# Designs tried in a protein design chat: VHH binders against Apical endosomal glycoprotein (Mamdc4). Part 2

Target 1, 160 residues: Apical endosomal glycoprotein (Mamdc4), of Rattus norvegicus (Rat) (q63191r268to427)
Amino acid sequence: SHHMATDFETGLGPWTQLEGWTRNFSAGSMVSPAWPHRDHSRNSAYGFFLVSVAKPGTTAVLYSPEFQGSVSYNCSFTFYYYLHGSEANQFQLFVQAQGLNTTQPPVLLRSRHGELGTAWVRDRVNIQSAHPFRILLAGETGPGGFVGLDDLIMSNHCIL

## First folded at step 20 (VHH)

Design f1 (from o2 with Y106H)
Fold by ESMFold2, look of step 22:
Order: sequence, then C-alpha cells, then structure tokens
Structure f1 (fold): chain B 160 residues (1-160), chain A 121 residues (1-121)
Amino acid sequence: as target 1 above (160 residues)
Amino acid sequence: DVQLVESGGGLVQAGGSLRLSCAASGFTFSDNWMYWGRQAPGKGREWVSFISRSGTYTAYASSVKGRFTISRDNAKNTLYLQMNNLKPEDTALYYCAKYTEGSWTHEFDSWGQGTQVTVSS
C-alpha cells in the first residue's frame, strides 16, 4: 500500500549519489531541439524532470536509497524515460546489491538506446533481492540528444 | 556469435603487476557495459569491476579497489584490467563478461573462457 514516488517537481526526493543529471524544465530557458516539450508528471512545459547534462559520450549516474532485501515479495519500480534527438542515446537500469558479503555484479534489468520519439515512455521492473540493494540509473546522451527521467515510483514492497 | 577472449594471465610474485586484455567480437562493443569476474578453485564466481560503455564510469569490488583499474578501448573492441600489488588471494581464473538484459543471476550473460592468474608468495 505504501510507495515512494519522485516527480522532481519540488526536488530530488530520496535519490542520491547524483552525477551528470540535473533537474530542469522544458520552457523558459535555452533548451536543445531534443528537449521534451512537456514533462510527464504535470504534462507541462514548466513541469520538472531529470536530464542528463554530461557531455556526449560520458555517463550520468543516479542511485536510489538503499532498500531492504526480501525473499517474500517483489519490489516493483515504475519509471518514465525520454530518449530523443540522437541514435546514440543510452539508458540503463541496474540493481546493485549492497551487502558486505555480496559477490555478484550489478544486474542489468533494462537497456534502452537510440531514438524513441517525442513521448515519455513508461516501464516497470520487478526486483527480488535477498540482500539490501540500490537501483542505479545511468544515462549517456548522444550528440544533440536528450536523456530524461520523470515519475520514479517504488511499490509498497520496496522497504527502506 | 558473441566471442570474448581473455589474455595476459600468468604466474607472478606477490606485489607484482599484470595487465589482462579481453578481445570482443560478434556484438557492438561500444554499446555495452562490461565487467570482469574471477573464480578461485572451489569457490563461486566473484565480480571484480564493471565499466560503462564510454568508459567514464567504473566501480570495483571492495577487495580490489585501489589496486585494480578497469578500462576499455572502443576503437580496438578491447576491455582491460590493470592489476597492481597482487596478493596470493587474487589467484583465480579471470573472465570478462557482457551483460544480457534481465539476467538476474547472470546466467545469460556472455563470458569468455578466462585467463589464469597465479600469485606466488
């Protein structure tokens, strides 16, 4: 029943360890042609979203807070992303175990690349991890392109 | 088909250095995050490090941080692992790997056959 949602309208919420991502909005500034005309959460040129501002070919990273492990329930993560203006845009979602004795690499749950049009795309992953974990969101903007995130929602089974 | 070929292993004295290479073919190397893992005899696989497709983001297991450096050359389709200050506990078969989306236990990731690193005291 409980969930965690971040729409970036009033800040970054619980997300941390941010490098190469910046909160921004569509109108009222000098934006690239690939900039979304509207954010997702408010369908507005003045609604806020997270954008990769790393130079093309470099990786922007963003980590969730640490969630407790569970063997009983999936932690469901719903998110909206935007890839436009370059065939070289990249977005990856990893789950990274945080336990001291964890020997597994991060798990790649989603990989999207290229040009996906001018609409925000909804996706969802289900996470079942016996160990504490974090979600890593990575973006790489191609030349003239844009990689955006909005509406990051964790289900009630995602326990802090 | 995806092919990953590791090289550069061998026998070294404790405190020494080795540089491993992984030649990649059969996929677009520069579009993929890559990782190194290792497996000592009688032990499960242990991740060592991973690197973003551009090479600008890297992360390491705590056991190797500060001693090992992952890198890549996308023009040569090659992944590297520079290993310094080697210890006997670093003795293992080292392999490079390509992620497969949705591979929860990494069972569907592509791996090389590995290169043996043996560190003598």
Scores: ipSAE 0.602, ipTM 0.835, lowest interface PAE 1.5, mean pLDDT 80
Fold by OpenDDE, look of step 22:
Formats: sequence, structure tokens, C-alpha cells
Structure f1 (fold): chain B 160 residues (1-160), chain A 121 residues (1-121)
Amino acid sequence: as target 1 above (160 residues)
Amino acid sequence: DVQLVESGGGLVQAGGSLRLSCAASGFTFSDNWMYWGRQAPGKGREWVSFISRSGTYTAYASSVKGRFTISRDNAKNTLYLQMNNLKPEDTALYYCAKYTEGSWTHEFDSWGQGTQVTVSS
């Protein structure tokens, strides 16, 4: 078995529905001490990650492609995020499922706020859905802050 | 305690407009995404629209897209729903809700008592 993993080293993978995020790296691109010094996947200044480039107070959004889940098996989503430089930083993870006749509202699974240091933070959510679903990753930077994403990993029970 | 109070509903003819308000208290309104839902008679709750904390990102159910506009005034702790070109099928109890992290159902979200919108043909 294999899982779908996007480390952003060669591109966005299937995470192409985005606004306010940009693929970038650290070396030569640091505009602030709060900028990530290294990516997570390669632990390198030349490794790529996603970072919000939306101005403070503007929401950056990233949608996954549609996944098929299972009630019988746990689909899991592991990801790494970076919140540094502002207590006003915000990162949120939503899951939105498609019902039989109606799109369900996004369900908030993770909400993180503030200054979390200069480290990438690992998180994991379990997704149990009887219907196709999409993941929504939202970031909002505070003044002087940065919100980053790296290594988005779907388990093998999440079917693309 | 989280308090949400919806208002602005009423009876309106098809093609008409209404503007709903949701007064929020008991939490930091500006830190939370909000959404509108509705429940028509004999039907389950339906998602209508949601809005990010800053109001810079919004989304709509396909049934209301192009007709409804969600907005917020964080200084007033108020959520709004501008409803234009209303249709009889928009008849429902409209409620605003605050997301609760970790819930797989919106049963754990905080919402108000709702405001009734009735659209006559």
C-alpha cells in the first residue's frame, strides 16, 4: 500500500485549488526573521513549502481534491504547519463532505492560533466520511507573522 | 456562554429581499469563522454560507449562490446575510452558528434560536 504525500518539492501535487498560498523556500527568500528557515520534508533552506502570501487579515485558502472515504476504515490526514511571528496567526482545517443531494457545511477539525515558535508542528486528523469530501486548509497571518504548510500526507484509506 | 441571536426574518414575496442579522456574544467573535444554516419544514438542516474570521473569504451553497451575500462586522460582533431574489424554496428557519473544533456534526456547534423567513409565491 501507498499513501498520497505532497511535500511541495516539485510542485503542488493535487493541491492546486488555492488562493493566497505560494510555494517557496527559505534561502534568499527570507523577508522576515519569522520566515521559515527550513522546510520540513528536507529540513533544508532550499526545500519547498507553502506559505501564505496574503496580506495580514486576509484569509488564504487551499482545497484538496475530492477524496473518497470510508465508514469502515479510518482515513487520516497528517500535515505540518508553521505559525510564527504573530499572536494573530491562525490556521484552520475543515472537512467538507458531499451529501446525496446537498453539500454539507465544512466541519472544523483543527483551529490553531498564535505564535507557535520556529518549528514545524505535526498534526493528524482522522476522517470518517460516508461521502466524498474535500479538505480545506485556511491560513491567516498576523502582522509580521507567517503561516506555512508542508508534507500533506493522506493515508492509504483516503482514495483520490 | 455563547449567545447568538438572529433577527431580520419575515414574510416577503418572491423576488423580494431580506437582510438577516446575528448578534454574537460570549466569545471572541473576530476569531471565529461563522456560518448561516437553514431548516425548511419537513427537511433537515441545510448549509447556506460561511465566512472567515476577517470576512475576506466566503462560500455559498449552490442553491443560494449569486443571490445571498454573507458578511460580518467584527466591531459590532454581528453576522449578516443579505438575501436577494428570494424564492419560495428559501422559506425556512435561518440560524447562525459558530464552529466548534473537533465535531463531525454541526450538532455541537453553537447556534441561535433562528429567525423565520417565509417567501410567498
Scores: ipSAE 0.777, ipTM 0.890, lowest interface PAE 0.7, mean pLDDT 92

Design f2 (from o2 with N32Y Y106H)
Fold by ESMFold2, last read:
Structure f2 (fold): chain B 160 residues (1-160), chain A 121 residues (1-121)
Amino acid sequence: as target 1 above (160 residues)
Amino acid sequence: DVQLVESGGGLVQAGGSLRLSCAASGFTFSDYWMYWGRQAPGKGREWVSFISRSGTYTAYASSVKGRFTISRDNAKNTLYLQMNNLKPEDTALYYCAKYTEGSWTHEFDSWGQGTQVTVSS
């Protein structure tokens, strides 16, 4: 039913363009008290997720592959994020039109910040773009904090 | 009461350089991603570049990549655009802007009044 789901259990899937993010699991590292004790997809200390490893204040970035545009359908993107251990944690989601004669700036669809507790938070955006587009996910950690991603799900209307 | 004031525009020969500045006030500058856009006479607005809150991530429109550099100084609340190897097609009113979440057509973003750049052949 879903077109593309990435739970990071066997790799990065289509999310191969990144800087400052790494794939990890809870039992493999206890680098700080804010480290997720369980991932989202398996609710397990041995399940995998992405975590920002950029220095605090440095932006980590992750890009989707390019999706086809459509004037008829929404592309729905569901994702789970984790902001814990610092009130200075930051997360942004942009959509950027691609292809010839791109004229619009990327669109900021989500901006989240601060301390959200120890639970993974679900969110969903609906994208309708007449032009090919990519999604950009950006994270910035605060001191002692963690920013994580898991279960990145694109609906079947999101066409590669 | 957001204010964005661009400066540094002018007349320059093709192949030349200019550095634009955008002085920001009325908001916490370091909390926001910022962007530059431009508008040539009789045309719609065109994105030029954007920059993360910290200044550590930048991206550019294909028409200016390799020639323009965006930067920021959060201690001075100032956004910059270094423009090198200017071409006549870079002639436009250049404006800086502050993102607003969920502004699909950028209708709620804040924009400056712009600074004119004119590139002569």
Scores: ipSAE 0.661, ipTM 0.865, lowest interface PAE 1.2, mean pLDDT 83
Fold by ESMFold2, fold request of step 23:
Structure f2 (fold): chain B 160 residues (1-160), chain A 121 residues (1-121)
Amino acid sequence: as target 1 above (160 residues)
Amino acid sequence: DVQLVESGGGLVQAGGSLRLSCAASGFTFSDYWMYWGRQAPGKGREWVSFISRSGTYTAYASSVKGRFTISRDNAKNTLYLQMNNLKPEDTALYYCAKYTEGSWTHEFDSWGQGTQVTVSS
Protein backbone atom coordinates (compact mmCIF):
# COMPACT_ATOMS: atom_id res chain seq x y z
CA SER B 1 0.00 0.00 0.00
CA HIS B 2 0.86 3.68 -0.27
CA HIS B 3 0.98 4.14 3.53
CA MET B 4 0.65 2.13 6.72
CA ALA B 5 -2.00 3.16 9.25
CA THR B 6 -2.88 1.54 12.54
CA ASP B 7 -6.14 2.67 14.13
CA PHE B 8 -6.28 -0.31 16.53
CA GLU B 9 -9.87 -1.08 15.55
CA THR B 10 -9.11 -4.73 14.69
CA GLY B 11 -5.75 -5.28 16.38
CA LEU B 12 -2.23 -4.00 16.79
CA GLY B 13 -1.19 -4.07 13.13
CA PRO B 14 2.61 -4.14 12.89
CA TRP B 15 3.06 -2.78 16.46
CA THR B 16 3.36 -6.16 18.17
CA GLN B 17 6.45 -5.55 20.36
CA LEU B 18 5.20 -3.87 23.51
CA GLU B 19 5.48 -3.83 27.28
CA GLY B 20 2.87 -2.09 29.41
CA TRP B 21 0.47 -1.10 26.59
CA THR B 22 -2.83 -2.71 25.73
CA ARG B 23 -5.61 -2.21 23.18
CA ASN B 24 -8.92 -1.10 24.71
CA PHE B 25 -12.01 1.03 24.13
CA SER B 26 -13.65 3.83 26.08
CA ALA B 27 -16.87 2.09 27.17
CA GLY B 28 -14.89 -0.96 28.33
CA SER B 29 -13.55 0.82 31.43
CA MET B 30 -15.70 3.82 32.30
CA VAL B 31 -14.91 3.65 36.04
CA SER B 32 -11.76 5.77 35.74
CA PRO B 33 -12.47 9.50 35.38
CA ALA B 34 -9.38 10.16 33.22
CA TRP B 35 -10.16 7.35 30.77
CA PRO B 36 -10.74 8.68 27.26
CA HIS B 37 -14.48 9.01 26.63
CA ARG B 38 -13.98 8.55 22.89
CA ASP B 39 -11.19 7.21 20.72
CA HIS B 40 -9.69 9.27 17.91
CA SER B 41 -10.09 7.10 14.82
CA ARG B 42 -13.88 6.57 15.22
CA ASN B 43 -14.72 9.39 17.67
CA SER B 44 -16.67 6.75 19.57
CA ALA B 45 -16.88 5.27 23.02
CA TYR B 46 -16.64 1.90 21.26
CA GLY B 47 -13.68 2.74 19.02
CA PHE B 48 -10.31 1.30 20.04
CA PHE B 49 -7.01 2.84 21.07
CA LEU B 50 -3.78 1.82 22.75
CA VAL B 51 -3.47 2.71 26.45
CA SER B 52 -0.61 2.46 28.91
CA VAL B 53 -1.43 -0.05 31.68
CA ALA B 54 1.98 0.04 33.37
CA LYS B 55 1.99 0.89 37.06
CA PRO B 56 2.18 4.68 37.49
CA GLY B 57 5.78 5.81 37.20
CA THR B 58 6.72 2.65 35.26
CA THR B 59 7.68 2.99 31.61
CA ALA B 60 5.51 1.35 28.96
CA VAL B 61 7.38 0.77 25.69
CA LEU B 62 6.15 0.14 22.14
CA TYR B 63 8.40 -0.71 19.18
CA SER B 64 7.75 -0.45 15.48
CA PRO B 65 8.91 -3.17 13.16
CA GLU B 66 12.25 -2.51 11.47
CA PHE B 67 11.99 -0.16 8.49
CA GLN B 68 14.45 -0.07 5.61
CA GLY B 69 16.95 2.75 5.48
CA SER B 70 17.17 5.24 2.61
CA VAL B 71 19.53 8.03 1.60
CA SER B 72 16.96 9.63 -0.72
CA TYR B 73 13.69 10.03 1.23
CA ASN B 74 12.11 10.66 4.62
CA CYS B 75 9.78 8.30 6.41
CA SER B 76 6.98 10.46 7.84
CA PHE B 77 5.25 9.26 11.01
CA THR B 78 1.99 10.88 12.16
CA PHE B 79 0.40 9.91 15.46
CA TYR B 80 -2.30 10.96 17.92
CA TYR B 81 -1.78 10.94 21.67
CA TYR B 82 -3.82 11.52 24.79
CA LEU B 83 -2.47 12.81 28.13
CA HIS B 84 -5.14 13.39 30.74
CA GLY B 85 -5.77 13.08 34.48
CA SER B 86 -2.29 13.92 35.77
CA GLU B 87 0.38 16.58 35.40
CA ALA B 88 2.94 13.76 35.69
CA ASN B 89 1.94 11.98 32.45
CA GLN B 90 4.79 11.58 29.96
CA PHE B 91 5.48 10.22 26.53
CA GLN B 92 8.60 10.09 24.37
CA LEU B 93 9.37 9.10 20.79
CA PHE B 94 12.83 7.77 19.86
CA VAL B 95 14.36 6.56 16.61
CA GLN B 96 17.11 3.94 16.74
CA ALA B 97 19.20 3.06 13.72
CA GLN B 98 19.83 -0.69 13.48
CA GLY B 99 22.59 -2.89 12.06
CA LEU B 100 26.16 -3.91 12.80
CA ASN B 101 27.77 -0.53 12.01
CA THR B 102 25.40 1.79 13.89
CA THR B 103 27.00 3.46 16.92
CA GLN B 104 24.70 6.38 17.78
CA PRO B 105 22.34 6.45 20.75
CA PRO B 106 18.60 6.43 20.05
CA VAL B 107 17.49 9.91 18.96
CA LEU B 108 14.83 11.63 21.08
CA LEU B 109 12.48 13.30 18.59
CA ARG B 110 9.55 14.13 20.88
CA SER B 111 9.00 14.55 24.60
CA ARG B 112 5.58 15.60 25.89
CA HIS B 113 4.30 15.83 29.43
CA GLY B 114 1.49 16.84 31.73
CA GLU B 115 -2.21 17.47 31.36
CA LEU B 116 -3.48 18.19 27.84
CA GLY B 117 -7.23 17.95 28.41
CA THR B 118 -9.71 15.50 26.92
CA ALA B 119 -8.81 15.86 23.23
CA TRP B 120 -6.44 13.75 21.17
CA VAL B 121 -3.37 15.69 20.01
CA ARG B 122 -1.81 15.22 16.57
CA ASP B 123 1.92 15.26 15.91
CA ARG B 124 4.29 14.27 13.10
CA VAL B 125 7.99 13.49 12.80
CA ASN B 126 10.11 13.04 9.68
CA ILE B 127 12.74 10.31 9.84
CA GLN B 128 15.73 10.07 7.55
CA SER B 129 18.11 7.19 8.21
CA ALA B 130 20.66 5.55 5.92
CA HIS B 131 20.41 2.46 8.13
CA PRO B 132 17.44 0.29 9.00
CA PHE B 133 15.63 1.76 11.99
CA ARG B 134 12.89 1.28 14.56
CA ILE B 135 10.59 3.76 16.24
CA LEU B 136 10.29 3.51 20.02
CA LEU B 137 7.29 5.04 21.82
CA ALA B 138 7.37 5.29 25.60
CA GLY B 139 4.66 6.32 28.02
CA GLU B 140 4.48 6.85 31.77
CA THR B 141 1.26 7.64 33.60
CA GLY B 142 1.03 9.81 36.67
CA PRO B 143 -1.34 8.92 39.49
CA GLY B 144 -4.91 8.87 38.17
CA GLY B 145 -3.76 9.66 34.66
CA PHE B 146 -3.85 7.99 31.27
CA VAL B 147 -1.53 7.96 28.29
CA GLY B 148 -3.05 6.80 25.01
CA LEU B 149 -2.15 6.39 21.35
CA ASP B 150 -4.30 6.13 18.25
CA ASP B 151 -3.96 6.47 14.48
CA LEU B 152 -0.28 5.62 13.99
CA ILE B 153 0.32 6.50 10.32
CA MET B 154 3.53 5.80 8.39
CA SER B 155 4.00 7.39 4.97
CA ASN B 156 4.59 5.23 1.93
CA HIS B 157 8.32 6.03 2.19
CA CYS B 158 8.44 3.98 5.41
CA ILE B 159 9.27 0.56 3.95
CA LEU B 160 9.24 -2.68 5.89
CA ASP A 1 23.70 25.37 34.03
CA VAL A 2 23.41 21.66 33.42
CA GLN A 3 26.39 19.81 34.93
CA LEU A 4 27.22 16.12 34.64
CA VAL A 5 30.28 14.83 36.54
CA GLU A 6 31.47 11.29 35.96
CA SER A 7 33.64 9.33 38.36
CA GLY A 8 34.78 5.78 39.10
CA GLY A 9 37.07 5.21 36.15
CA GLY A 10 40.54 3.74 36.45
CA LEU A 11 42.89 0.95 35.45
CA VAL A 12 41.53 -2.58 35.76
CA GLN A 13 42.63 -6.02 34.57
CA ALA A 14 40.65 -7.89 31.94
CA GLY A 15 37.81 -9.79 33.58
CA GLY A 16 37.50 -7.17 36.30
CA SER A 17 34.71 -4.82 37.28
CA LEU A 18 34.17 -1.09 37.74
CA ARG A 19 31.19 1.01 38.73
CA LEU A 20 30.85 4.45 37.17
CA SER A 21 28.81 7.27 38.69
CA CYS A 22 27.44 10.44 37.09
CA ALA A 23 26.41 13.24 39.45
CA ALA A 24 23.79 15.53 37.91
CA SER A 25 22.90 19.13 38.78
CA GLY A 26 21.28 22.20 37.23
CA PHE A 27 18.17 20.39 35.98
CA THR A 28 15.38 18.16 37.28
CA PHE A 29 17.20 14.84 36.93
CA SER A 30 14.08 12.66 37.27
CA ASP A 31 12.45 14.33 34.24
CA TYR A 32 14.97 13.04 31.70
CA TRP A 33 16.02 9.88 29.97
CA MET A 34 19.79 9.54 30.33
CA TYR A 35 22.49 7.62 28.46
CA TRP A 36 26.08 6.47 28.68
CA GLY A 37 28.44 6.69 25.73
CA ARG A 38 32.13 6.04 25.29
CA GLN A 39 34.97 7.10 23.03
CA ALA A 40 37.89 4.75 22.46
CA PRO A 41 41.27 6.05 21.29
CA GLY A 42 41.13 6.78 17.57
CA LYS A 43 37.40 6.04 17.33
CA GLY A 44 34.24 8.12 17.27
CA ARG A 45 31.70 8.14 20.07
CA GLU A 46 29.76 4.94 20.68
CA TRP A 47 26.44 4.50 22.47
CA VAL A 48 26.52 2.14 25.46
CA SER A 49 23.11 2.23 27.15
CA PHE A 50 20.09 4.33 27.98
CA ILE A 51 17.58 4.39 30.81
CA SER A 52 14.08 5.80 31.23
CA ARG A 53 13.22 8.62 33.65
CA SER A 54 11.99 6.18 36.29
CA GLY A 55 14.78 3.67 35.69
CA THR A 56 12.27 0.93 34.82
CA TYR A 57 13.26 0.56 31.16
CA THR A 58 16.83 0.06 29.93
CA ALA A 59 18.50 -0.93 26.67
CA TYR A 60 22.09 -1.70 25.69
CA ALA A 61 24.41 -1.80 22.73
CA SER A 62 25.03 -5.39 21.67
CA SER A 63 28.75 -5.11 22.50
CA VAL A 64 28.01 -4.66 26.23
CA LYS A 65 24.69 -6.43 26.77
CA GLY A 66 24.88 -8.98 29.56
CA ARG A 67 28.06 -7.39 31.02
CA PHE A 68 27.03 -3.80 31.76
CA THR A 69 24.07 -2.58 33.81
CA ILE A 70 22.75 1.00 33.75
CA SER A 71 20.81 2.27 36.76
CA ARG A 72 19.81 5.53 38.43
CA ASP A 73 18.95 6.86 41.87
CA ASN A 74 16.61 9.82 41.41
CA ALA A 75 16.77 10.70 45.11
CA LYS A 76 20.56 11.18 44.77
CA ASN A 77 20.49 12.69 41.25
CA THR A 78 22.99 10.02 40.17
CA LEU A 79 23.30 7.78 37.12
CA TYR A 80 25.35 4.56 37.33
CA LEU A 81 27.04 2.08 35.03
CA GLN A 82 28.11 -1.26 36.50
CA MET A 83 30.74 -2.79 34.21
CA ASN A 84 31.57 -6.48 34.67
CA ASN A 85 33.81 -8.92 32.81
CA LEU A 86 35.75 -6.03 31.28
CA LYS A 87 37.71 -6.56 28.06
CA PRO A 88 40.56 -4.55 26.50
CA GLU A 89 38.13 -3.30 23.82
CA ASP A 90 36.12 -1.60 26.59
CA THR A 91 39.02 0.86 27.07
CA ALA A 92 37.53 4.31 26.49
CA LEU A 93 36.52 7.65 27.94
CA TYR A 94 33.01 7.03 29.36
CA TYR A 95 30.55 9.92 29.51
CA CYS A 96 26.98 10.32 30.68
CA ALA A 97 24.51 12.47 28.80
CA LYS A 98 21.11 14.14 29.10
CA TYR A 99 18.83 13.95 26.07
CA THR A 100 17.61 17.07 24.25
CA GLU A 101 14.55 16.76 22.02
CA GLY A 102 15.22 16.94 18.29
CA SER A 103 19.01 16.59 18.53
CA TRP A 104 19.56 14.35 15.49
CA THR A 105 23.35 14.17 15.83
CA HIS A 106 23.16 14.72 19.59
CA GLU A 107 24.61 18.20 19.05
CA PHE A 108 22.31 19.75 21.69
CA ASP A 109 22.56 16.97 24.30
CA SER A 110 24.44 17.75 27.49
CA TRP A 111 27.54 15.63 28.24
CA GLY A 112 29.89 15.26 31.15
CA GLN A 113 33.67 15.56 30.78
CA GLY A 114 33.98 11.78 31.09
CA THR A 115 35.96 9.29 33.20
CA GLN A 116 38.72 7.13 31.72
CA VAL A 117 38.46 3.36 31.87
CA THR A 118 41.57 1.40 30.88
CA VAL A 119 41.45 -2.39 30.70
CA SER A 120 44.80 -4.22 30.65
CA SER A 121 45.94 -7.77 30.26
Scores: ipSAE 0.673, ipTM 0.870, lowest interface PAE 1.2, mean pLDDT 83
Fold by ESMFold2, look of step 22:
Structure f2 (fold): chain B 160 residues (1-160), chain A 121 residues (1-121)
Amino acid sequence: as target 1 above (160 residues)
Amino acid sequence: DVQLVESGGGLVQAGGSLRLSCAASGFTFSDYWMYWGRQAPGKGREWVSFISRSGTYTAYASSVKGRFTISRDNAKNTLYLQMNNLKPEDTALYYCAKYTEGSWTHEFDSWGQGTQVTVSS
């Protein structure tokens, strides 16, 4: 068994993009002072990451594959994010249970906002769900800002 | 103090339409994702739809997808739910809600008292 990890170097891995995120690298699209100078996984101007390229104020959305329920084991999700260039940058992490009979609202586990400097920030959430679930990652750029994601890691307690 | 006030409910025939409104005050409305839920008589709360801060991303419960449309007007601090092709199964108290981070069971989310929707055959 091993961790499910996505560093974006060759694609989205198991994640499904709905709108607004794109893979890029620091030297490939140096269009703004707020652009990350290096990715997280390789600490390189040529290492890849996801960046929100949606119109400012427009929500970029990324979904995980469906995981089995995790009530008996703590499934953990570690991720790195980048918020720079605007106080209006936003990042949200939801967990959405799946099912047809009764659906609870998605659970907002993390909400981060504003100007966090030029370093990638690490965070971790523990997920315990009685039902199969997906993770939803949402980003919104402020004017002149960038929202980035790298190194999305699910522990081996998270079962597909 | 957060206040959420729903309106626009009523009695309609199956196949009809209603538009619900949720007036928000006491917080910066445009900073928050919002959602609609409903409670049918004798049942638990059921999610209906949610919407991003800007209104540009929406998602729906399978039971209402294609029939209901969530929207918001951030200049008016108002959340909306357009309900088309209503069915008796849609009969419920409808409420809007503001997320609280880390509330696994949603018990700390802010929500209104709701507006009743009753769909007759």
Scores: ipSAE 0.664, ipTM 0.870, lowest interface PAE 1.2, mean pLDDT 81
Fold by ESMFold2, fold request of step 23:
Structure f2 (fold): chain B 160 residues (1-160), chain A 121 residues (1-121)
Amino acid sequence: as target 1 above (160 residues)
Amino acid sequence: DVQLVESGGGLVQAGGSLRLSCAASGFTFSDYWMYWGRQAPGKGREWVSFISRSGTYTAYASSVKGRFTISRDNAKNTLYLQMNNLKPEDTALYYCAKYTEGSWTHEFDSWGQGTQVTVSS
């Protein structure tokens, strides 16, 4: 299978950080009681994940590489997220069309907020775009909170 | 009952500036990403810019990049668009909008009635 998966164990992979996300691991840097005890990809205190460490109320942003547009309804994006330690935590997923003559705003596919406990949560979206596109992942921490990402997986029908 | 009320439009000379405001009510304004769009006569809607909940992340359509600035004041429930170096091509009805999750063509987003901006040569 030709799917794209990013577990952050050796870096950001194909993803581009703009601001506010950082790669970290549970045992090496305990910055909050809400800090995950284990990452998702390795189920280990030493496995890596992305964390939003922006000032409370500021937006951390991560972009995918550009994917080809298609009528492919099999392009799906599976991801794992962690929202804990604050009812004010926020996470959004947008799809942003690229290229000439695109007039649409980015499309909001997922918005999640608040306190979701100490387990990583799995979610999946199906992506439909007539134009080339990027995925934007945005997070905001609440006071004392933590917003994490791990295991970002594009299906093999999503074409670079 | 979501309400979005735009103001600050008018007639302005090319090269001039104008600041639009969007007063929001009926929802928790600070919980939502917001955007501006515009519609010229006889044309479809065109995205102009969007802004994160906190106001710390913004992006712009290429046609307005470097000339327009989006901002927000969450304490006043107000979205702004500062428009500089205006051109006749910027003539349009300008509207603000609130995102709805899963609205692939934005058909279920909430939007105001708009404020007219007319840029003369």
Scores: ipSAE 0.598, ipTM 0.840, lowest interface PAE 1.5, mean pLDDT 81
Fold by OpenDDE, fold request of step 23:
Structure f2 (fold): chain B 160 residues (1-160), chain A 121 residues (1-121)
Amino acid sequence: as target 1 above (160 residues)
Amino acid sequence: DVQLVESGGGLVQAGGSLRLSCAASGFTFSDYWMYWGRQAPGKGREWVSFISRSGTYTAYASSVKGRFTISRDNAKNTLYLQMNNLKPEDTALYYCAKYTEGSWTHEFDSWGQGTQVTVSS
């Protein structure tokens, strides 16, 4: 199948609208014990992921490209996140639809916070929108914490 | 129990200013994105502005962009909406709400009784 999948190994892919996120890897780049030892896609210390580098208490935002709206079948979004090292960590997934003449407010589909351990957490959301939409991934890192993303995968029913 | 209490509304002439407040309790205010909405007479509810938990990310409806400013004081558990250059079409009941994880409906948590803003021409 032809999934739009971004593993961040060679770049940001279509996830180019971002603030406060950066591509990085573990080996030689770990600044705290909160960092994962390995990425998810390659299970490697040299595998890349996205990490929130926004100042603690500052929101990092990442936008997907715009997808076509669809109500006839489900577009699904599978992703992996890493929240470790601080109870103040937060990750949120929004869908923001584009109305005919105005942008709609984001709709919160996932909200995670706190210390979730030393593991990449798999999650999946179904996206159904009558209008074109973008996915908004927001992260806030607590003091000494780590908030990361890897393997952002859109299903085949998600049409650009 | 989640409680949101809006205040600061009133009657103002076109071109005037108001500052709305939303006092939050019953939840960890600083953990949630917040939302201002309004409902004008004879119209449905519409979004006005939203703000991230830290306040570093904000957005506005096109109709209020450049005139309204959303902000928050997490230490005071209070959400604000500074409304400048008010217009008659801004007349509405203004309410604040907490973002709620969910499906595609009822994505905003409880709101208070709202605060009435009336802008005379």
Scores: ipSAE 0.710, ipTM 0.866, lowest interface PAE 0.8, mean pLDDT 92
Fold by OpenDDE, fold request of step 23:
Structure f2 (fold): chain B 160 residues (1-160), chain A 121 residues (1-121)
Amino acid sequence: as target 1 above (160 residues)
Amino acid sequence: DVQLVESGGGLVQAGGSLRLSCAASGFTFSDYWMYWGRQAPGKGREWVSFISRSGTYTAYASSVKGRFTISRDNAKNTLYLQMNNLKPEDTALYYCAKYTEGSWTHEFDSWGQGTQVTVSS
């Protein structure tokens, strides 16, 4: 089994298929009061997180590497997200499985919309798939808003 | 109540084009990702395309990629599917659906009545 944990402190890790996301930190990069003041991993102004840089009303997307679940254990995915500065902010988590002959449509497992304050929010989803799958994390900011991600953690029973 | 009404289907020759529409009501259309699916005679339902709430992200099944284009007009609460270079194997009843947070068995709202697309050789 494999354990994947990405805190973005040194890079994107395996989360390399992305559009509209960038690694950043707070210190020296404050562009708005709504910008994250600290990351989650290190609780530091110099700690890195992933933040949407797509224009408001534009969807930022991030794909995981391909995972394979176990027949005996389901996968679980723990993550932290940041939604602040706009009621129009949105974050969604999809799972897309690859069938024998065709890719399955994404399944929406988590959807959050609105203003959640200046804190990182912890969440977890259970993923049950007989086929290899990828996670799709989608973010969209409202005017003046920010959508962030940190500490993406896949359970040990999943194969990377 | 959520309502989805598909239209724009019809009979077309191979190589032809059609534009499907899906009129949505009963929910805030602009807040939801949307989905096109189809069911061919004697086959199971398959996905065709999906689109993000703003329309800036789209994806397609391999069988239709490069030929179909999904889009939306949030001001009109309408989802579209532009189908070009149609093939006989595209013959199917086409449905639209709204993405909902849920389990693996309930990720989509109920389908509309669908619109029939028939492509002749």
Scores: ipSAE 0.742, ipTM 0.879, lowest interface PAE 0.8, mean pLDDT 92

